# Designs tried in a protein design chat: miniprotein binders against Putative cysteine synthase. Part 11

Target 1, 336 residues: Putative cysteine synthase, of Sinorhizobium fredii (p55708)
Amino acid sequence: MLHTTVTQLIGQTPVMSIDVPGRNATLVLKIEKNNPGGSMKDRMARSMVIAALQDGRLPPGGTIVESSSGNTGTGLALAALEFGLRFIAVVDHHAAPDKIRMMRALGAEIRYVEGDFREDEVAVVERQRLAAQLGAQLPGALFMNQSDNPANPEGYTGLVDELVAQLPDGIDAFVGCVGTGGSMTGISQRLKRNNPAVRTIAVEPAGSIVFGKPGHPYYQSGTGTPAGDEVGKVLDYGCIDEGVQVTDTQAFETARYIARRKGLLVGGSTGGAIYKALEFIGAGKLTGTVVTTVADGGEKYLGTIFDEEWMAKRRLLDPAIAAQLDGWLFGKARAA

## First folded at step 8 (miniprotein)

Design a48Y (from q8 with W48Y)
Fold by ESMFold2-Fast, scan of step 8:
Structure a48Y (fold): chain B 336 residues (1-336), chain A 116 residues (1-116)
Amino acid sequence: as target 1 above (336 residues)
Amino acid sequence: SPEELFRQAYKYLLMGRFEEALKRLEEVVKENPDHPRALYNIALVHFYQGNTEKSIETFERAIEVDPSNVLYWAWLAFLLYRTGRPEEARKVLEEGLQRFPESERLKELLERLKKE
């Protein structure tokens, strides 16, 4: 089958296993960075745009507006270009610089929020406010509002159908990152409809408020809900068996480890999900086929996570993390 | 039932499984060839697949069946413009505005097409 549009290339992503010798477990990575926009967000971006066009909320030739974490904005820019829409991305300085450059390359109009924010601060409240204002004021414009949009989780259901076909022996657990909650909700609900025994674990940055912990700044991009914001309405807590936090150091050191040991460049949030999956496998809390997503690629983080000087300046390096990962991957269970 | 087929098609559309969506919608059209909602959805599937000429033909049919839906006029004009037929797009918008003189959607499209 020949495809004639880039949005038709979304999905059908490969899987890769990471062997865990000495454990009754296999970690499976769904390589979502292989989507044409470079992340799993292509799935929900296409879904949201199609839903809005189908129900008439977005007119033909209209304008879409979104508060972008980078990956969502790239997916929306791609869909907007293909479907003849204008896209305005509302951004802040917390987003990885190359994510903003990708949106610009795809023709997105970039609007920065104003004000003084630290590098590790997320200006999501101001981004949401400006995006909503633009959607209300501009002719033919619609604020996508991904955190409250039912088409967001629905866009991920195809990912589960792919996993079921790719893993015929079954799936015992899914470990994924939580931001808006769309992917965790869509994936978890569909996995549990197929097999209610599947364990679902949501990973947020330390400093994120999704599971009621105290808020503080974090460097992880495109994940979590910062203090002062509201958790998205698309998140279905009922389909999540456990919520856990991962530190910036744990997430970024794990991403660096995977690059050096497996030759796979993963983003920071993916490093966090892999760290937590391996921690649970190493502790004997997860067995069998444990799935996580490579949500985006490490190519966007070459000047940050994969730059030793950037990491050292922010006190994010910790060689103990590599030792922990080696222990979980290659060590035997400790004697009781 | 047609409503069940529409629900299935919608789910497939959001998953990007356009051929599965199209098959369900075509079953509705087999039962009622003049079903305006089915024609509308089929036209959009063709658009998403890059089959723009089929989309145009299907919207033309949808307008014949239900000329009172302003959205069909907006889509037809938009697609004509995108396929390098701006004169036809303007004529569709002019005729639509005679039928829907207060439509902000049609007025905005016409203004954009005149501007470049």
Scores: ipSAE 0.718, ipTM 0.899, lowest interface PAE 1.6, mean pLDDT 89

Design a49E (from q8 with Q49E)
Fold by ESMFold2-Fast, scan of step 8:
Structure a49E (fold): chain B 336 residues (1-336), chain A 116 residues (1-116)
Amino acid sequence: as target 1 above (336 residues)
Amino acid sequence: SPEELFRQAYKYLLMGRFEEALKRLEEVVKENPDHPRALYNIALVHFWEGNTEKSIETFERAIEVDPSNVLYWAWLAFLLYRTGRPEEARKVLEEGLQRFPESERLKELLERLKKE
């Protein structure tokens, strides 16, 4: 098919399998980093914009506003550019420079929150307030409000249709990261509609409050809900069979392992989901076809997760993780 | 039923499966060629597929069959401006404002397009 717009390139992403010898399981990676904006967020960004334009909440030629310094902002910038909208990304002082550059390259306006925040504070609440204020005050503007937007989970249903076509022998489990809850909700609901026996496991960072555990800081970006924020209203707890936590060390060492052993650069949240999928497979708790997503690429994390000095300074390196992964994949530890 | 076809089309739109959405909407038009809601959604699918001229033609048809929906006027004006027809866009907005003098959306769009 010859496509005529970049948003038509969203989806139809490939799958890659990792067999687990001796455990009657195959881990399948849905390579969502291959979307034109570099992440699975392109699906929900397009969905939210289409829904708002379709029902008239957003006028043609209007302005979308969102609090995002990451993949959602890139997806919204791309959709806004293609559909003739302006996009204002509300960001804080912790925003990664390359993600800001990507949004600017796609024509986004960047608005920094103002205020006296500590160097180690993330201004999530203030970003949300400013985004809502701009959406209310500017002519023709709409705050997308991804955490409460029902079009967010709907955007991921196409991913499930692709998986069903790509995996004709069936899907036994889905392991995915939970942030707003949009992808977990959309994917889980549609998988269970096709086969209610599918196991759905949501992975949050240790320190995230999605499943009621005590909050503390974490380094994983684009996943979890930090202390002081509210869990997104789009999250349907009823479609999730189990919620689990993954540490920064487990997630980041797993991302580094996949890069070095499989040649695939994955982001930190993906590392966390892979770690938990392999832990459950290794324990005999998951069998058959176990699916997760490569939500974004490791190219965005070359100065962090894949930089040994950055990892060492934050005490995140642990060679025991590679040994655990070798044990789950091959029945015992093996040399690098 | 038309409502079931619209529900199916909407789900396909959110998935980005525009051809599947278009097929459901065309089934509605097959039964009633002057169905303004179906024409509106078909015009949007053409826009999202990058077929801007087909979108313009379809919005013109939607206005012809239902001139009372201000959103159709806003879309037509916007697409005319995007395709390098700013004088036609202004005329559509001015005509729309005569029909809908209280429309903040048409006023906002006219103001925004003038700044560009």
Scores: ipSAE 0.580, ipTM 0.856, lowest interface PAE 2.4, mean pLDDT 89

Design a49L (from q8 with Q49L)
Fold by ESMFold2-Fast, scan of step 8:
Structure a49L (fold): chain B 336 residues (1-336), chain A 116 residues (1-116)
Amino acid sequence: as target 1 above (336 residues)
Amino acid sequence: SPEELFRQAYKYLLMGRFEEALKRLEEVVKENPDHPRALYNIALVHFWLGNTEKSIETFERAIEVDPSNVLYWAWLAFLLYRTGRPEEARKVLEEGLQRFPESERLKELLERLKKE
């Protein structure tokens, strides 16, 4: 179909299958990195802006505010530009320069939180506070507040409709990363409305507190809830059959494996979801059509996950992961 | 029912399926051509589809049916401004401010126009 706006290009992403011989299972990857902003966050960003414009909380020509220097910020910048809105991204002093430049190229205004924070102070709290303050004080402004915004999970409903059309034989399980909880909630609720028997597995980084485990630092970006933060209100625990943790090493080595063996550059959180999906398939816990999302592309991580020196310095390399993946994918268990 | 059609349209809007949303809203207007809420949503869908002139026309119709909703005036002025029709946008804002003299939305848009 002929489209005249960039936001119309969001969605209708392809799927790719990876056979798992001997396990009666197929892993299906929903290639969300193909969205115009490079991630599945385009869906929720467009949804949140549309909802706010439609119900009048955001006036025409208004200003959206959000605390994000990553994929959500890029999606909001795209939607703001197309819909004639001003976008203010609230960032801290540790924001990645390349992510900031991307948002600026799309017309976003950047607001840094004031002052130098203590080494143990959580800058995300101050970013959220400033974003809320700007949304309340500036004329025609709205703090999007993605973690608590019901339009966030609703934005992912179309992804499920696409999957159902693309996979006519049905979907047996969905394995996805949990950050704000928006995508897990939106996808899981819609899948279970279509088929209550679908298994939904939420993957968080080891060190994330979403499922009540002890918090510690982790390198996976755009996923999990770090210690000192609060789990988003959009997360519906009731639609999640199982919550599991994946280590940075497991996630990043899996992303590297997929790049080397399939030629597909995936982000770190995607590597984690694939690792857990294959682990469950390998153990016989998941069969049939198992879906996960390629939430964003590995090209954003060429200087980190795909840089051997960066990985080695952080003690994240482990060749045993490739051996594990070979064993699950090809049914060839290794002696070690 | 109109409420069910609005609920369906809203879900399609959040999915970015604007043509499907438009079909549901047009069913409401087919039954009641002077339905302000349906006209409002149809105008928004045309805006999101890039059909800006249809959006302008539909907001003009929405104001004819319900001139008491300041949001319709704000949208019409915004779209006229955005499409390179600043004199028409200014006239809409000035007329709207006569009806809604304390509207911060209309004042903000008028100040935006003055900066050009």
Scores: ipSAE 0.708, ipTM 0.898, lowest interface PAE 1.7, mean pLDDT 89

Design a6L (from q8 with F6L)
Fold by ESMFold2-Fast, scan of step 8:
Structure a6L (fold): chain B 336 residues (1-336), chain A 116 residues (1-116)
Amino acid sequence: as target 1 above (336 residues)
Amino acid sequence: SPEELLRQAYKYLLMGRFEEALKRLEEVVKENPDHPRALYNIALVHFWQGNTEKSIETFERAIEVDPSNVLYWAWLAFLLYRTGRPEEARKVLEEGLQRFPESERLKELLERLKKE
């Protein structure tokens, strides 16, 4: 079909498999970086804007406000542009610089929170407060509030329908990153509706509080819930079989590994999900078809994750990670 | 029922499955051609598919059937303005404000036209 709008290009993303020699498992990557905004967030951004316009909460010609780490903001910016809306993105310095540049390129107004926050500090509470204030005070404005917006998880259900069609032999597990909980909730609920035996594993950064562990700063962008913030209402813990943590070093070294060994540039959160998926496969905890998403591309992280000096300065390099990944991918299966 | 078809169409809209949504909405209109909410959603589907002229025509019909919904007036004026028909947009907003004199949404759109 010939499409006339960019939002119609969202979805229908490809899959790529990585076989694990000597084990009864295949890791399948859903290449969500191929969405027009460069991430899987395009799905939920379109969904939220459509829902708000359809029910009148957002007027035609109105203003969208959102607190963003970048990917959601990019999706909202392109939807706003096409639907004739203004978009204000409330950001902090934790967001990757190139994500902010993408939003600006799409016409978004960028509003930084006040204060001296480090790049490993997530100022989500201040971003949320400012976004809510702007939504309440500006004429025709709506704070999208992605963490509490039911259209957020609904936006991801089409991704599952694509996976089911692309993987006719079935899906045994889904391993995905958790931030607002929207993608984990939407994907997991839909997968379990099709097959309740599917195992769902949610990955958060070490230092994130989603599964009750102690909070501390982390570098991973667009994932987790930092100390002092509340886990979003869209997260349905009941559809998640296991919650696990991944360190910045594990996530970023894995992203670097995938780039060097497979030629695929993935973001940091994707590196974390792949690390945990391969760790579980290596331990015999996951078998069969194990799916994760390439949520966004490594092109947004060329000055950070893929820059050796940036990594070294923050003590994030660890060559043992590549050795672990080689062991899980190419290690011989245990005798019965 | 029309309400079930509207709910199904809404779910398809959130997935970006505009053809699936349109199919359900057209079934509602086939059963009840004067169903204003179905016409409203059909107009929105046309807008989201880039078929702006079809969207305008459908909003005009929605207002004809149910002139009491301020959203239909706001959408029609907005789309007329975006398609380079500002005089028609202004007339729609003026007529809408006669019907909804305290509508902040219609007042805001009229102010945007004046800033042209």
Scores: ipSAE 0.646, ipTM 0.881, lowest interface PAE 2.0, mean pLDDT 89

Design a6M (from q8 with F6M)
Fold by ESMFold2-Fast, scan of step 8:
Structure a6M (fold): chain B 336 residues (1-336), chain A 116 residues (1-116)
Amino acid sequence: as target 1 above (336 residues)
Amino acid sequence: SPEELMRQAYKYLLMGRFEEALKRLEEVVKENPDHPRALYNIALVHFWQGNTEKSIETFERAIEVDPSNVLYWAWLAFLLYRTGRPEEARKVLEEGLQRFPESERLKELLERLKKE
């Protein structure tokens, strides 16, 4: 089909497989970085804007407000531009610089929260407060509130329909990152509706509180819920079979590994999901077709995750991770 | 049922699967040609697919069927302005404000159009 709008280019993303025949498994990567805004968030951004325009909460020509670490903001900026809306992105200094530049390039207004925050601290509470305030005070404005917005998970159901068509032999498991919980909820609910036996594994950063572990700062962007924040209402714990944590070192070393060994630039949270998927495959806990998403591209992290000096300064390098990944990918399960 | 078709269409809208949404909406309109909510959603799909002139025509019909929904008036005026028809947009807003004199939405849009 010849498309006339950029939002029509959202979806229909390719898949790539990494076979692990010694473990009776294939890891399938849904390449969501290929969306026009560079991430899977394009799906939920379009969904939220369509829902708000359709039911009149957002007027034609209105203003969207959202708290974003970058990817959601890029998707919203794109949708706003095409649908004739203004977009204000409320951000903190934890956000990757190239994500901010992409939002600016698409015409978004950037508002920084007040305060002195560490690089590994996410000012989500302050961002949510300012976004809610602007949505309430500005004429024709709506705070999208992605963490509590039911259109967020609904936006990901098309991704599952694509996977089912692309993987005719079936899907045995889905491993994905959890932030708001929108993608985990939308994907998991639709996969389980089609096949209740599908195993769903949600991955959060170490230091995130989604599954009740103690909170502390982390460098992974666009994923997890930091201490002091509330887990979003869109997360349906009932569709998650297991919640696990991944460290910044595990996630970032895995992203670096995939770039150097497979030629695919993935973001940090994607590295975490791949690490956990391969760990479970290596342990014999997941077999068959195991799906995860390449949520965004590593191009946004060239000055951080893919810069050895940046990693070393923050004590995030660990060559043992590459050895673990080699063992899971190329080693055989130990004989009994 | 029409209600079930409308629910299915809405889910397809959120997925960006506009052709699937249109099929369900078309079935609703075949059974009830004057269904204002179905016409409204068809008009929105045309806009989201870049078919703005078709969207305008469909909003005009939606207003003819149900002139009591202020949102339809706001959409028609907005789209007329975007397609370089500001005099028609102004007339739609003036007629809409006669029907909905307290509408902040229509007043906001009229003020935005004046500044252009």
Scores: ipSAE 0.673, ipTM 0.884, lowest interface PAE 1.8, mean pLDDT 89

Design a6W (from q8 with F6W)
Fold by ESMFold2-Fast, scan of step 8:
Structure a6W (fold): chain B 336 residues (1-336), chain A 116 residues (1-116)
Amino acid sequence: as target 1 above (336 residues)
Amino acid sequence: SPEELWRQAYKYLLMGRFEEALKRLEEVVKENPDHPRALYNIALVHFWQGNTEKSIETFERAIEVDPSNVLYWAWLAFLLYRTGRPEEARKVLEEGLQRFPESERLKELLERLKKE
């Protein structure tokens, strides 16, 4: 079949493996950055729009409104174009600048929340309030409300079907980042339905409150729940075997390491998930086939995570991380 | 059962697997040809696959079966306008507004289409 729309290209993403033979484990990366919008969020954005059109909450020619970390907004912008809708993205300055530029390039209207917020501050409460207000006040408009939308986790079920077909010898664990909880919930529930023995590990930024730890600011975008906000209703804690925290330094140094050693540009949250997967493999806590997602690409972070001056100014550099990763992958730090 | 077929169709729709969804929806309609919710979703899937002509025919059928759902009138008018049939779209909106004079959805659509 020849595809006639960009959203028809969503899914069927490849997998890449990194063997850790000294630990009897293989880390498998599901390359979700290959979706047309550049992230796994394309799956849930399409799902949410289809559900809203199907049940009549969103009228033909209507307007969708959502608060965005960029990736969800990009997916929604693509879906809006395909289904003849207008899209308004409500944003704050915590979002990576290139993600906002991408949404604007796709025709999204950008609305900033009021107030001055630092890069490490997430104005989620203000974003949600403005998005809900616009959804209620504008004719034919609907606030998607991704953190409470059951179509969000449902959008990820196809990803699991792909993994099962791509990995016929089975999956022993899944390690993924938690923001709204949609992908962790959708992936974990479907994996455990097929095999309840699969271990599921959710990774949040240090400073995120998803697993009840004290809140503080963090630089990781599009992941975690900041202090002062509520964890989304789509997160099913019952399908999560363990919740762990990753620091900005661990996540960003790991992303930089993967770029330099494997030639793969990954986003910051992906760096965090890889760090925790390798830490657990290195400790002997995970063996066999361990899966994580490359949720988005590092191309949007070239002026931040992959910029030495940006990292140094924010005190995020730590050469010990590369040594830890070498130790887990190769049994000792590499000389170079 | 029709309810189980509907649940399967819904999951395929959310995954973007429109052909699989259509097969289940069409089986619902085979057992109940006047099932308006199944007709509505068949029409939507045809539109999403680029089969706008079939979508229009199916919305016309949905209105025949259940003329009391304002959403079917809104979709039919929208699709007629988008396919270069604005006179037919206006006729559908005029008829719909006679039936649903307080419908904000039909009024909004009429105003939006006029500005295009």
Scores: ipSAE 0.268, ipTM 0.696, lowest interface PAE 4.1, mean pLDDT 87

Design a71F (from q8 with L71F)
Fold by ESMFold2-Fast, scan of step 8:
Structure a71F (fold): chain B 336 residues (1-336), chain A 116 residues (1-116)
Amino acid sequence: as target 1 above (336 residues)
Amino acid sequence: SPEELFRQAYKYLLMGRFEEALKRLEEVVKENPDHPRALYNIALVHFWQGNTEKSIETFERAIEVDPSNVFYWAWLAFLLYRTGRPEEARKVLEEGLQRFPESERLKELLERLKKE
């Protein structure tokens, strides 16, 4: 097919399988990093912009505003260019530099939140406040408000239709990361409409408050809800069978493991989802076709997760994780 | 029903399935050729698919059907500007502002066109 617009390139992403024959399971990775903006957020960004334009909430040539740590902002910048809009991304200094560079390359205006925040803190509350203020004050502007926007989960339903076509033998479980809750909600609701027996597992960082655990700082970006913030209204707890936490070490060591053993560069939150999927498979809690998403690529994390000095300085290295993964995948640890 | 077809089209739009959305919207228009909301969304789908001239034609029809909807005037002017027709865009905005002198949307677009 000859495509004439970049938004036509969103979706139709490939799948890759990792067999776990000793556990009667196959882990299927939906390679969402292959979207033109580099992440699955392209789907929800397009959806939110289309909904706002269709509903008349955003004028032609208008301005969209969003609080973003990168991936959502990149998707919105891409959609803004395509639909003739101006985009203002509200960010904090925790955001990865290359994600900021990507948004700037796509023509986004970057606004930084004032104040000092630790590297392991996500300044979501201040970003949300500034984004809402700009949306209210600027002429023709709209704060997209992804956490409360019903078009966010709707944007992911096409991903499920693709999975159903790609996996004709069916899907037994979906394991995915939860931030706003949009992808978990959209994917889980549509999977369960077709087959209510599908198990849905939501993964949040340790220190995130989505499932009522005590809050503390974490390094995983673009996922979870930190203490002091509110869980997004788009999250439908009723479609989630189980909520679990993954530590930074588990998530990041798993991302590093997948890169070195499979040649696939995945982001930190993806590492967390893969770790939990394999842990549940290893425990016999999940069997059959277990799906997760490669939400974004590891290319934006080369100076962090994939840099040994960065990991060591933050006490995130743990060779026991590779041994655990080998044990779940192959029935025993692989010693180098 | 036309209402259900419109709801189906909306879901397809949010999924980025523009061709599937367009088929449902065209069925709505087949039942009601002067349905302004369906014409509006057909015009947007053409724009999103890169068929800007067809989008312009559809917004021109939408204005003929419902000249009281300020958004149709704003969209037509915007698309004319984007396709290198700034004098036609300005004429559309001037006519629109005569109908809607207090329209912030038309004023905003006119100011953006002047700065670009």
Scores: ipSAE 0.349, ipTM 0.730, lowest interface PAE 4.1, mean pLDDT 87

Design a71I (from q8 with L71I)
Fold by ESMFold2-Fast, scan of step 8:
Structure a71I (fold): chain B 336 residues (1-336), chain A 116 residues (1-116)
Amino acid sequence: as target 1 above (336 residues)
Amino acid sequence: SPEELFRQAYKYLLMGRFEEALKRLEEVVKENPDHPRALYNIALVHFWQGNTEKSIETFERAIEVDPSNVIYWAWLAFLLYRTGRPEEARKVLEEGLQRFPESERLKELLERLKKE
């Protein structure tokens, strides 16, 4: 059908399968990088804006504010432009330049937090505080507050309806990354409403605090909750069957493997979810149709994950990972 | 019930399923054609679908039914300006301010229109 607005292009993303016949499993990738903003966050950004306009919390021509230099900011910039709103993105100096340029190209106003921060220091608390202050003090402004916003998980329910239609033989498991918890919550709740037997596995970076493990720095972006921050209130632990950690090395080597072996550029968090899905399949813990999302594209990580010197300097290269993936994908041993 | 139809419409709106949301909202309006909240939501759905002229018509109807809601006046003025009708937008804001002389929202919109 002929669409008349960019936000109408959100969703209806394709699926791609990778058969693992020796393990009685098929890994299905929901290609969310194909959304107009380049990530699955377009779904929740549109949802949050629509909810705020309908509830009257956002006036016509109002201003949305969010702490984001990544995919959520791009989605919000798109929705703001489409619905006649201003968007202020609150960022720190650790924000990637190309992500900021993308938001500016879409008309976003960029507001930096002020102060002296160490090179390894992320100003997440200062970003959240400034965003909340701007939302409260500026006329017609609203801080979207994605980690506590119930419209965030609701935005992902359409993704599940698409999966059910695309996979008529059913879905046995969903493996996805957890950050705010919005996508894991929205997807898991709706999958389990349709079929309560679906296994849901949430993947966080090693060093993330979502499932109570000790906090430490990690390089994976757009996923997990770092030490010093609070886990998002939208995360419903009750719909998650298992929470697991993936290391930066496992996630990034897997993203590099998928690029070299399948020709698909995936982001680091996607690499982590694929690694854990294949590990569980290899162990016999998951069989049948196992779904994960390609949340965003690897083209945003060409100077990091896909740069050998960048990886080597951070001691993230490990050829054992490719060997593990080969074993799970092409080995014929049944797990026991 | 109208309450359940609104809740269903809301869920469809968050999914971006505007046609399904419209069906539920239109059922409310069939039962009560002067229901201002239903007209408000229908106008917003037309705006979100890119049907700006139909959104304008529906906000005009919402104001006729309930002229006491300042949000309807603000939306109508904003949409008129966005579609290249700034003189009509200014007229709507001036009429709105006669009814809501202390409305900071309408005053702010007038200032924005003057700068753009």
Scores: ipSAE 0.314, ipTM 0.718, lowest interface PAE 4.6, mean pLDDT 87

